# VH-VL binders against UPF0166 protein aq_448, part 18

Target 1, 96 residues: UPF0166 protein aq_448, of Aquifex aeolicus (o66756)
Amino acid sequence: MKEVLMRIYSSKEENLEDYINKLFEGGIRGAVVLQGIAGFGKGREFHSEEIEVLSYELPVVIEVVEDREKLLNFLKENRETFKNCYITFERVKVWE

## First folded at step 5 (VH-VL)

Design b51 (from a4 with heavy chain R99H S100L Y101D D103T F104V W105Y S106Y Y108D P109S; framework fv_gevokizumab)
Fold by ESMFold2-Fast, scan of step 5:
Structure b51 (fold): chain C 96 residues (1-96), chain A 123 residues (1-123), chain B 107 residues (1-107)
Amino acid sequence: as target 1 above (96 residues)
Amino acid sequence: QVQLQESGPGLVKPSQTLSLTCSFSGFSLSTSGVGVGWIRQPSGKGLEWLAHIDWDDDKSYNPSLKSRLTISKDTSKNQVSLKITSVTAADTAVYFCAHLDYTVYYGDSFDYWGQGTLVTVSS
Amino acid sequence: DIQMTQSTSSLSASVGDRVTITCRASQSISSYLSWYQQKPGKAVKLLIYDASSLQSGVPSRFSGSGSGTDYTLTISSLQQEDFATYFCQQSYSYPWTFGQGTKLEIK
C-alpha cells in the first residue's frame, strides 16, 4: 500500500462541513482540520489570531492520511466538491 | 494529441550504464494526474514494466531491478529519463515509454505508447 | 509477483472469425486488467481497461470480460487489421505484470 498525506487548502470555512461529509461518505479513515493562526501573503500583510479576536482570512487545512489510489479515486468521484481547493500529496510512512 | 518518442544508444557494452530518454508532447508532467512509465520487451518475449514517475514526483520501480534503476523528469524539456546501471545481455530489449492518466484510469493502464527503441548489450 | 498466463502464444484465424484470447492471473486481481494490441512498426495500443471498458476510438468488435483470475478478450468478427500480438496486464499489485502475448496469425 502507498500511504500519502493529502492536504486540502481552503480559505472558505463555510464549505468545511461539505468537505468533511464527503470524506466520511467516501470511507476515508480519518481527517483532521487545522486553522492557521498567523501568516502572510496576498498584500504582504501579517495576519494573526488572538483568543479574543479571530481572523477568518487565515487558511483552513484538512489533513488526511490514506492509501494513494483510494484518495485519487475519491477525488475523481468528488471533482465538483473540491474543484476550488489547493490539494497537495506527500508520501508518508505510517508506523503501527 | 499525446505523442511519445524514445531515444537511446542502440549498443551498450556489458557493465556500463544505459541511459534512455522519452520526449513527449501533448501533455505536461507538471499537470496533475499524469505520469510516464518505461516498459521493455526482449526479442520474441513479453512486456516487462520497469518504472514510472508521476506529476507529483512519486516514483515506482520494479523490485527485481530497483537497485539498478533511476527514473527522473525534466519538466522544462518535456522529457523523462531512465538509467539502468551494470547492464548485461539480459537487458537487451526494445524499450518503450508510455503515458499514464490518473484522471481517466487512475494510473492503471498505459493509454499511449512510443514506438520503442532497440538497445543491444554486447561486447 | 502475480503471474499472467495467456493460454496460447499463437493463434491462427480467418477474417470474419470470432476470436477469443484468454488471460489467467495467479491470484485474484479484482478486474484491474488491461488489454493491449501490438503491431510491427506501430505504437502499442490500449484496447480495454478495467477488464471490460472499451478505450475511446477502439472498434466495438473488441470486448473484454472476466473477473477474479480469469479474463478474456473477444473480437466478434476479425478484420484484416486485427492480425497483431495481444497482451494482458494486471495493475492490482506492484510489480505490474504482463502476459506473454498471443500472436494472431492468418490461417
Scores: ipSAE 0.012, ipTM 0.618, lowest interface PAE 8.6, mean pLDDT 83

Design b52 (from a4 with heavy chain R99H S100L Y102T D103V F104Y W105Y S106G G107D Y108S P109Y; framework fv_gevokizumab)
Fold by ESMFold2-Fast, scan of step 5:
Structure b52 (fold): chain C 96 residues (1-96), chain A 123 residues (1-123), chain B 107 residues (1-107)
Amino acid sequence: as target 1 above (96 residues)
Amino acid sequence: QVQLQESGPGLVKPSQTLSLTCSFSGFSLSTSGVGVGWIRQPSGKGLEWLAHIDWDDDKSYNPSLKSRLTISKDTSKNQVSLKITSVTAADTAVYFCAHLYTVYYGDSYFDYWGQGTLVTVSS
Amino acid sequence: DIQMTQSTSSLSASVGDRVTITCRASQSISSYLSWYQQKPGKAVKLLIYDASSLQSGVPSRFSGSGSGTDYTLTISSLQQEDFATYFCQQSYSYPWTFGQGTKLEIK
């Protein structure tokens, strides 16, 4: 079994429910959504959250830990859903 | 820029272990998305994927041959090796190594290949 | 295993012809398909990946199309250098499998 941490990067306004539903339907063990407070992406435009700012784009990250082959097959089957996401993989060891 | 070259024994006897080496340049096997695979082709027949090893040392084997295959890498020498145990005449083929690229959505393809090395298993 | 079937093992054509080579998967492979060209004495060459994406450096007369189970490689105007054997390959599911190859021969 090769465990990996997969991070799916998206904007705050992306439909996270679609991503989460696909992961659930694909039998992935679990996923956590993290919302960025500040950041900049490919365009180098800085975005930050302020109490006084209501509609500001902030990065979100979906973190998944799962077997590598299972995740690669999941992404192949769901390529259209995740087409515009920036996705990274990092090998991890799961404490059982 | 990307170059791969296979080397093998040319002739090997039945029941022996076949050892193949792929020497490469123009890329690092530590780069995310990068791997090296082995494909073979018996004379006048089609291509058969055997195994690959990728940037994070993950190894994949053709299930029909898995018990006989061992893939390994030597990053200091820029080499990937494949061993096939207990060879028979059915293992007579041209053996290719190839650069494997895996894209973010999980697809993989062999974008640069070596010239191939002929291995004959002779009775 | 996913079986990849090319409709013919051999195809005769003349320079200037429009040539199509077909590949059928035994189940849907969601466009996880590559096309390779093999010439005697030369390294195998990737032509098309992801069913329809042209590999850098490959002439524009080559194109790929298809989805689901049925895929086609097209050469719009055959050149002398194109007489070779062409293979499709799926990377959707392990084990990865190739078609049996289509040898493009002079008519």
Scores: ipSAE 0.015, ipTM 0.701, lowest interface PAE 7.8, mean pLDDT 84

Design b53 (framework fv_gevokizumab)
Fold by ESMFold2-Fast, scan of step 5:
Structure b53 (fold): chain C 96 residues (1-96), chain A 124 residues (1-124), chain B 107 residues (1-107)
Amino acid sequence: as target 1 above (96 residues)
Amino acid sequence: QVQLQESGPGLVKPSQTLSLTCSFSGFSLSTSGVGVGWIRQPSGKGLEWLAHIDWDDDKSYNPSLKSRLTISKDTSKNQVSLKITSVTAADTAVYFCAHLDYTVEWGDSYFDYWGQGTLVTVSS
Amino acid sequence: DIQMTQSTSSLSASVGDRVTITCRASQSISSYLSWYQQKPGKAVKLLIYDASSLQSGVPSRFSGSGSGTDYTLTISSLQQEDFATYFCQQSYSYPWTFGQGTKLEIK
């Protein structure tokens, strides 16, 4: 089994509920959503002026740790849903 | 230019271990999205995928042969090796190595450049 | 394992013919299908990936189509250099599997 950390970068307003539902339906063992407080991404627009209050336009990151092959197959089956997301993979060591 | 060349013993006796080497140029197996695989073809038959190894040292094996297969890489020599134990006449085939391209690391993969193949005959 | 079946193992054709080669998967492979060409004494050549994407350097007379379980490679006007064996391959799930091959022969 080769485990990887997959990060899906998206704005909170852009389809977050759909992404989470697809991951759940695809049998992914778990996903964690992290709220960004400042940053810019694919569009290169800086988001930090709303730091005083959280907003739907601040970046979110969905983190998943799962078997590499299972994640690749999941993304293949859900290509349309995730086509415009900025997605990264990195190898991780899971302790025990 | 991507090039791959297989080398092997030509003839192996039944029950012995078959060792194959793929030497390549024009790419690095440390580059993200790159892998090298082995495919074989018995005379007059179709192609059978055996194994591949990726830039991150992730190895994949055909489950029907997994207990007999070992794939390894030597990045400094630009080589990938495949070992097959306990060979029989059924292992007589042309063995190919090929460049594996992951267009996206979360999606597609295909063999875009292949070696010429090396014939291995298993007989006494 | 996903079984890939090409409906004909051999096909006779003449230069200028439109040729169609079919490939059927035992389950849906979501267009994760490649087509390869094999000529005696030459390296295997990738023609099509993702069911319908033409590999760089491959002549435009080659095209791929299909979805789900049924896929087709078409050669719109057969040339002398196209007489070869053609294989489909799925990369949807392990183990990756190939069709048995379709040999194009001169009529």
Scores: ipSAE 0.011, ipTM 0.663, lowest interface PAE 9.0, mean pLDDT 84

Design b54 (framework fv_gevokizumab)
Fold by ESMFold2-Fast, scan of step 5:
Structure b54 (fold): chain C 96 residues (1-96), chain A 124 residues (1-124), chain B 107 residues (1-107)
Amino acid sequence: as target 1 above (96 residues)
Amino acid sequence: QVQLQESGPGLVKPSQTLSLTCSFSGFSLSTSGVGVGWIRQPSGKGLEWLAHIDWDDDKSYNPSLKSRLTISKDTSKNQVSLKITSVTAADTAVYFCAHLDYTIDYGESYFDYWGQGTLVTVSS
Amino acid sequence: DIQMTQSTSSLSASVGDRVTITCRASQSISSYLSWYQQKPGKAVKLLIYDASSLQSGVPSRFSGSGSGTDYTLTISSLQQEDFATYFCQQSYSYPWTFGQGTKLEIK
């Protein structure tokens, strides 16, 4: 099997629960949510936890390590759910 | 269910332009990670990749034929077309279109579903 | 261009045989290799991609292996429906190129 690291980037916390539920329902082995403390995207809107009172949309990243074919099929079946996400992939080796 | 069907003239005269159309169903070329390519096979010979076009309109051409090839898509009609200019007897072949899929990291691509092929004979 | 060479253009075998078809690239292609099956009157069928990944719906008797320049398609127990021509293809660099094909014939 070939394993990949998939990172799902979203600036919209409102959809996070749906993303996690879909990954769980799809039988994905595990997912970790990482919260950014500062950043900006293509729109160049600055987001920072230290100015959270002025910006409530901090970037979040969901990291998944899974078999490549399983992730491809999962994403194809859930296109609508993840349509607003910026998603990247990287081949990885897992040491267990 | 992914299906592709080629259509084109059965016969083309030397020096003319050959136009082929691939009509497909079961997928959309506006979907990320999807492409359609053209491959040909002369009678009794091997397969030759000609060109492909991806969901974002990126086009790739066989360099040996690049000056004669034009690939285009019409996502609303679910069609991909290939045009070959200045044909000769060497262009006589069965022409296939095929769905192009990618590994999830986009490192590799492969033709997972093919049409049945359309024979084109270049003769006067 | 990367030249793909299959060791034989024709191979005779009997039902039940273990059959291997080999493909050699003129330079390393880092496992960017697919195997296809072509039968008269039927659409070309993808069997293996990424050198060893079995396409969904393809019988488990088919397997692919190899790395660098040398790749092999194996049919562990040949069935009647497996008599066909088999092609390897590299997608490592443009132009994408195919092997000349190996025709599996009834012995």
Scores: ipSAE 0.005, ipTM 0.604, lowest interface PAE 10.5, mean pLDDT 84

Design b55 (framework fv_gevokizumab)
Fold by ESMFold2-Fast, scan of step 5:
Structure b55 (fold): chain C 96 residues (1-96), chain A 124 residues (1-124), chain B 107 residues (1-107)
Amino acid sequence: as target 1 above (96 residues)
Amino acid sequence: QVQLQESGPGLVKPSQTLSLTCSFSGFSLSTSGVGVGWIRQPSGKGLEWLAHIDWDDDKSYNPSLKSRLTISKDTSKNQVSLKITSVTAADTAVYFCAHLEYTVSWGDSYFDYWGQGTLVTVSS
Amino acid sequence: DIQMTQSTSSLSASVGDRVTITCRASQSISSYLSWYQQKPGKAVKLLIYDASSLQSGVPSRFSGSGSGTDYTLTISSLQQEDFATYFCQQSYSYPWTFGQGTKLEIK
């Protein structure tokens, strides 16, 4: 089994329940939701006089650890659900 | 400026192992979202995906050939190699290597730049 | 395995024609489809990925459309350099599979 950490980045907190439900239905072992408390994207500057105000509802990140092939197949089957998300993978080792 | 070049024997005997090397430039196989794959084409026939290897050394093989295929990479030399064991006349084909790009969605991937191909003939 | 079928193995056309090449998957592939062009003696060229996204550097006369099981590649005004063999490919499920190819020939 090749295990990876998948992070699903979404700027739309309102879709969170749907994302979690799809992951559960897909047999994913577990998912953790992290809420951003502050942040800036590429090329944006934080300044006390000229603050680019983030939405009151900040972006969320869903973290999943699972077999890589299973996650790739899950994403393909659920493409429409996750099409507006930025998704990353990184190799991890899990204590079993 | 992505370029790939295949090299291999022009001729290999039945039952032997076929070894192919893909040498590339213009990208690093350590870059997230990048892979290199092998595709073959018998004369006058269609394309058949064989295998690919990703930036994190994840390997994928065509199930119909998996027991005969081994893909590996040498990131220091910018090379990806494919070995096919126990070759027969059915393995006679032009073999291509290609740059594999993954989209932001991670579920989508495509071969955006290909080598010119190397002909391998299996005969006694 | 997912079977990719192109409606014809050969198609004749003239410069200036609108040409449509079709590809059908044996099951839904959710737009995980690419189109390639192959000319003798040249590297295979990616034209379209994700069913409808034009690859950088590819002329705008090429376009892709479709969803589910049915996909099309359209060349709006055929040029002399477009006479080639065109392949569709699904990347939805392993093994990845190609259509048999459609050779576009001078009429």
Scores: ipSAE 0.012, ipTM 0.684, lowest interface PAE 8.4, mean pLDDT 84

Design b56 (framework fv_gevokizumab)
Fold by ESMFold2-Fast, scan of step 5:
Structure b56 (fold): chain C 96 residues (1-96), chain A 124 residues (1-124), chain B 107 residues (1-107)
Amino acid sequence: as target 1 above (96 residues)
Amino acid sequence: QVQLQESGPGLVKPSQTLSLTCSFSGFSLSTSGVGVGWIRQPSGKGLEWLAHIDWDDDKSYNPSLKSRLTISKDTSKNQVSLKITSVTAADTAVYFCAHSVYTVDFGDSYFDYWGQGTLVTVSS
Amino acid sequence: DIQMTQSTSSLSASVGDRVTITCRASQSISSYLSWYQQKPGKAVKLLIYDASSLQSGVPSRFSGSGSGTDYTLTISSLQQEDFATYFCQQSYSYPWTFGQGTKLEIK
């Protein structure tokens, strides 16, 4: 069985709730959301966080560790939800 | 340019192990998103997917062949091999290897370039 | 396993005809479908992937459409070189499965 780290990249925070709900409904073990403070998203628009500018759009990353085949099937079943996301997979070892 | 070429014994006896080799050029099986699959076609019949191996050495097999299959790669020789144990007349077919592309954003895989195929006959 | 059925094993047509070849999956495959062309003595050729995306180098007269369980390959103006056997394949679920093939023959 191969465990992988899947990262879902999005600069659209408005879709975050939908992504998380789909992962939960799909029986994924767990997901964590990391918010970047600067970076380039899809389309190569530069974004950065400033302490006093709360509404600036920032890149977000959803990280999931799960069996590769299960994640692939999940993405296929939820193709429309995730079609605008940049998604990467990396093989990982899970300790016990 | 992507090229694949199958090689096999041509003739193999029932109950023996069939060994096939796919030699390729124009790509690396260490490149993310790249894989190689094996597909066979009995005379006058359709295509049947057998096995797949990818850049991460992840292996997939058609469950209908009940663990008679072993796929392996040798990246230094640019080769992928398939072994089929306990062959019978039902294994007589043209065997193809093909380059596969995996698109993570879609979760899709497809065979964009195929070898010419090698005929294997199982007969005494 | 997902079963792929092409509506006919053979189809007769003439050069210049608009030809359609159909493929039906036993369950929804969400456009995870490819079309291949097979000619005697030549390597199998990918024509369409992801149901409607034309492979680089494939003539624009080829197009794919469909969703869910029903998919179609269309050749808008048949050329002599297009007489071949055409296969659909689903990549939605392992094991990947092919249709039985549709042989396009001269009328």
Scores: ipSAE 0.012, ipTM 0.666, lowest interface PAE 8.7, mean pLDDT 83

Design b57 (framework fv_gevokizumab)
Fold by ESMFold2-Fast, scan of step 5:
Structure b57 (fold): chain C 96 residues (1-96), chain A 124 residues (1-124), chain B 107 residues (1-107)
Amino acid sequence: as target 1 above (96 residues)
Amino acid sequence: QVQLQESGPGLVKPSQTLSLTCSFSGFSLSTSGVGVGWIRQPSGKGLEWLAHIDWDDDKSYNPSLKSRLTISKDTSKNQVSLKITSVTAADTAVYFCAHLDYEVTYGDSYFDYWGQGTLVTVSS
Amino acid sequence: DIQMTQSTSSLSASVGDRVTITCRASQSISSYLSWYQQKPGKAVKLLIYDASSLQSGVPSRFSGSGSGTDYTLTISSLQQEDFATYFCQQSYSYPWTFGQGTKLEIK
């Protein structure tokens, strides 16, 4: 297995339920959703939210660790669902 | 900027191993999203994808030829090599190497810049 | 293997014509399709990737469309330098496969 960390970046406004449902139906072993609490974008305006409040201005990140080819095939099959997401891959070593 | 140049023996005898080298410039095979592939074309016929290798050392082979193919890279020399064992007249073709722009996000990939090709004839 | 079939191996056309070249996959390839141009003595050129995205430096008269199994390459107003052989290629599933090619010839 050549394992990678896939991060799916999307705003809180996107349909997270669809993303999670597709990952589940695609047989992905697991997914974690993270919320940013501060950041800046193209305008370089700093955005900050209270730690207890999720922000629509900051990205939601879905993290998945899985076999690289399985994730690439999953994304090909679900292209329309993820078309507006920024997605990155990073090679990882799982400590077992 | 991106340039690729194939080199090969020109003539190879049946049953021998064919060794091809792709020398490139204008990009690094250590860059994320980059690969190099090999495609061949017999005279008057269509294109056949053979193999490719990416920045992550991931290798993909045409299953019909996989047992005969070995692709490797030497990043320090900016070269990618392909070996084909036990050649026959059916391996007579122009062999191309090409830069592979590998859109890892969606798994899309395409050959955007190609070498001029090198003719290999298998005959004695 | 996914078979890529171009509707014709040869097309005759005149400069100024609107030309359409078609490509059909034996199964859905979800727009993972590229179009290439090949001229004798010149390097193969990528024209379209991802079914409809125009490669940088390619003239705007070239366009791609389609989804599922059926795809088309259109040249809106044929120029003399466009007489060449055109290939479609799927990158959806291994092995990656090309169509047989469509040679565009002077009428």
Scores: ipSAE 0.012, ipTM 0.677, lowest interface PAE 8.5, mean pLDDT 83

Design b58 (framework fv_gevokizumab)
Fold by ESMFold2-Fast, scan of step 5:
Structure b58 (fold): chain C 96 residues (1-96), chain A 124 residues (1-124), chain B 107 residues (1-107)
Amino acid sequence: as target 1 above (96 residues)
Amino acid sequence: QVQLQESGPGLVKPSQTLSLTCSFSGFSLSTSGVGVGWIRQPSGKGLEWLAHIDWDDDKSYNPSLKSRLTISKDTSKNQVSLKITSVTAADTAVYFCAHLGYTFDYGDTYFDYWGQGTLVTVSS
Amino acid sequence: DIQMTQSTSSLSASVGDRVTITCRASQSISSYLSWYQQKPGKAVKLLIYDASSLQSGVPSRFSGSGSGTDYTLTISSLQQEDFATYFCQQSYSYPWTFGQGTKLEIK
């Protein structure tokens, strides 16, 4: 079993319920939602070279620890739900 | 630019171990979202996926051949190797290595750049 | 194992024709399908991935479509350099499997 920490980054709070429900339905052991105190989204718009308009949204991270192949298969089955998320994987060891 | 090149013995005797090396440039197996796989094609037949290894050092093998296959990587040399034990005439094929690309969610993968292939003949 | 079946092993066509190559999976593969082109003496070339995404550098006359079990590669106007063997491949489940190939020949 190779365990990984998966982080799902999202600035769109409105999608949280769908993300969590999919993880639950997919049999993932657990998920934790962390909310940033400050930050901004990845979208930046410039009306002109002298004016920068930045859209601010609350940063949200969903953290999951699970078997790597199980998570890859989960994402494969739910790719449309998560396609606009920034997702990272990090190898971890779980102390039992 | 991504480039891959296979090297192999050309001729191998039945029952011996076949060793293949894939040398590549233009990417690193230490970068997330990359992998290298091996595919073979016997003369007059279709393509058969053998194995792959990815940035996470996860190895996947074709179950029908798993007991005979070993894939490994040498990140410092930009090489991936495949060993096939106990070869028979059925292992005569052109062997390809290919770069493994991943979609945005790491859920799908595809062989986007291939080597030219190396012919291996198993005969006495 | 998921069997990938291409409807024909060979197909005859003329330059300028619209050519369709079909691939069927023995079970749903949720669009986890790639199309490859193989020419004698040349490296295999990826044309389409994720069922319908055109690989960079591939001419726009190539397109992929389909879902579930049925997938199609279309060449809108066949060119001389397109006479080759075409393979579909599923990456949905291990072992990854290829179709038997469809050889596109001059009529």
Scores: ipSAE 0.005, ipTM 0.638, lowest interface PAE 9.9, mean pLDDT 83

Design b59 (from a4 with heavy chain S100T Y101E Y102V D103T F104Y W105Y S106G G107D Y108S P109Y; framework fv_gevokizumab)
Fold by ESMFold2-Fast, scan of step 5:
Structure b59 (fold): chain C 96 residues (1-96), chain A 123 residues (1-123), chain B 107 residues (1-107)
Amino acid sequence: as target 1 above (96 residues)
Amino acid sequence: QVQLQESGPGLVKPSQTLSLTCSFSGFSLSTSGVGVGWIRQPSGKGLEWLAHIDWDDDKSYNPSLKSRLTISKDTSKNQVSLKITSVTAADTAVYFCARTEVTYYGDSYFDYWGQGTLVTVSS
Amino acid sequence: DIQMTQSTSSLSASVGDRVTITCRASQSISSYLSWYQQKPGKAVKLLIYDASSLQSGVPSRFSGSGSGTDYTLTISSLQQEDFATYFCQQSYSYPWTFGQGTKLEIK
């Protein structure tokens, strides 16, 4: 079984509940939501949760570890739901 | 700048194993989302997908040919190879290799193709 | 297997014409469809991916549309260099399958 780590990047306010519900309904084994607390990127604007006004723009990452083919099929079936997300895949080995 | 080039024997006898090599430049098969596939086209006929290998060493085969196909990669040499066992006249075709990119939602498409190499299976 | 059917195997048109090539899948493929151009003696070229996304470097006269089972490649103003065979491909499920091709002959 080839396991991959999929990260779905979204804004804090962007349809998180819908993403999580779709993953659950799709039979994905598990998903974890991580909230960024500081960062900068393109444009080099620094964002920090210590500045309350900017916390709303900090990235949220949904992490999923699942069989690669199952995840690809899930994304194909739910492409409209995830069309505005930045998604990455990374091969992982699960220690069970 | 992306280029792929197939190489093969040109002529193979029935029942033997056909070995094909795809040599590429301008990209790495260690890059996330990148893969290489093999497609063939018999003279005057359509395209048939054979096999695919990606950055994760994930291998896929056309079910109709799976028992005869083996795809492998050598990332250090920028090569992907395909072996087809027990060839017959039906395997006479032009063989192409092509690079795949994966979209954010898991779709793959062949964005750059080699020129193709003709393989004839004959006595 | 998903069967991809192109309605015409050969089509003749004049320079400047609007040309439409149609592709039908035996089941819904959710826009997981690419269009390719094959010219004699040249490498196969990707034109459209994801049903409607134009590949970088491809002239804007090419466009793709469709959803579900029915997809169309349109060339808005045919040029001499568009002489080629065009084929669609689904990547929704394995095995990936191609249409039989439509040969476009420029008068």
Scores: ipSAE 0.012, ipTM 0.683, lowest interface PAE 8.3, mean pLDDT 83

Design b60 (from a4 with heavy chain S100T Y101E Y102V D103Y F104T S106G G107D Y108S P109Y; framework fv_gevokizumab)
Fold by ESMFold2-Fast, scan of step 5:
Structure b60 (fold): chain C 96 residues (1-96), chain A 123 residues (1-123), chain B 107 residues (1-107)
Amino acid sequence: as target 1 above (96 residues)
Amino acid sequence: QVQLQESGPGLVKPSQTLSLTCSFSGFSLSTSGVGVGWIRQPSGKGLEWLAHIDWDDDKSYNPSLKSRLTISKDTSKNQVSLKITSVTAADTAVYFCARTEVYTWGDSYFDYWGQGTLVTVSS
Amino acid sequence: DIQMTQSTSSLSASVGDRVTITCRASQSISSYLSWYQQKPGKAVKLLIYDASSLQSGVPSRFSGSGSGTDYTLTISSLQQEDFATYFCQQSYSYPWTFGQGTKLEIK
């Protein structure tokens, strides 16, 4: 088994429901959505939930743990849906 | 500047093991998303993918040759090696190594190739 | 395995011609297709990835198109340096497979 943690990074308003529906339809075991509260990146622009939400996008991360080959094949089959996402993979051990 | 260079024995006898080395520069196989594959081309024929290894030591092999193939990497030396056991005249070909980058969609394509090394299997 | 078939193994053309090379997959490959150029004595060169994305450093006269099972590589105005063998490759599923190649020859 080669289990990996895949994180899909998106803004709060970005196609979130479509991403979740595709993961469900693709037979992925489960997905969790985590919402960021504050952050800044390369642009050094500070984003916070306490600041006007209409002017700022809060980060959203979709986390899934699944077999690496299943996730890669899933992404291939759904490339148009995920092509503009920032996605990372991290090898993990699942305790079973 | 990404560069890859294959090295091999030139001549191998039938039934022996063929060992090939790909030495590269301008990138690291410890970098997430990067991999190296091997492709061969018999004289006057098309390209055949053999094996691939990526930054996390995930290995893939062409099922038609899987039992004869072993791919490995030495990150400290910037090298990827391929071994082919029990060679026959059918294994006579130019052998290429090439870099891949696994992208967000799981797509991989060979963006930089070595010059190729000719291997002849004969007695 | 996915079979990649190029419509011809050889094609004759003249400098200045518009050239089209076609590639058909035995099943849908969802645009997971690359085009490569091979010249004698030189490293194989990636031209197009994701069916239609031009690799950096490749002249704009090269373009790719297609979807599903049918794909094309077009050279809008053939240059002397373009006489070479062209291969398509699918990366949709393992094993990765190449077309048989189309050799572009001087007419």
Scores: ipSAE 0.012, ipTM 0.675, lowest interface PAE 8.3, mean pLDDT 83

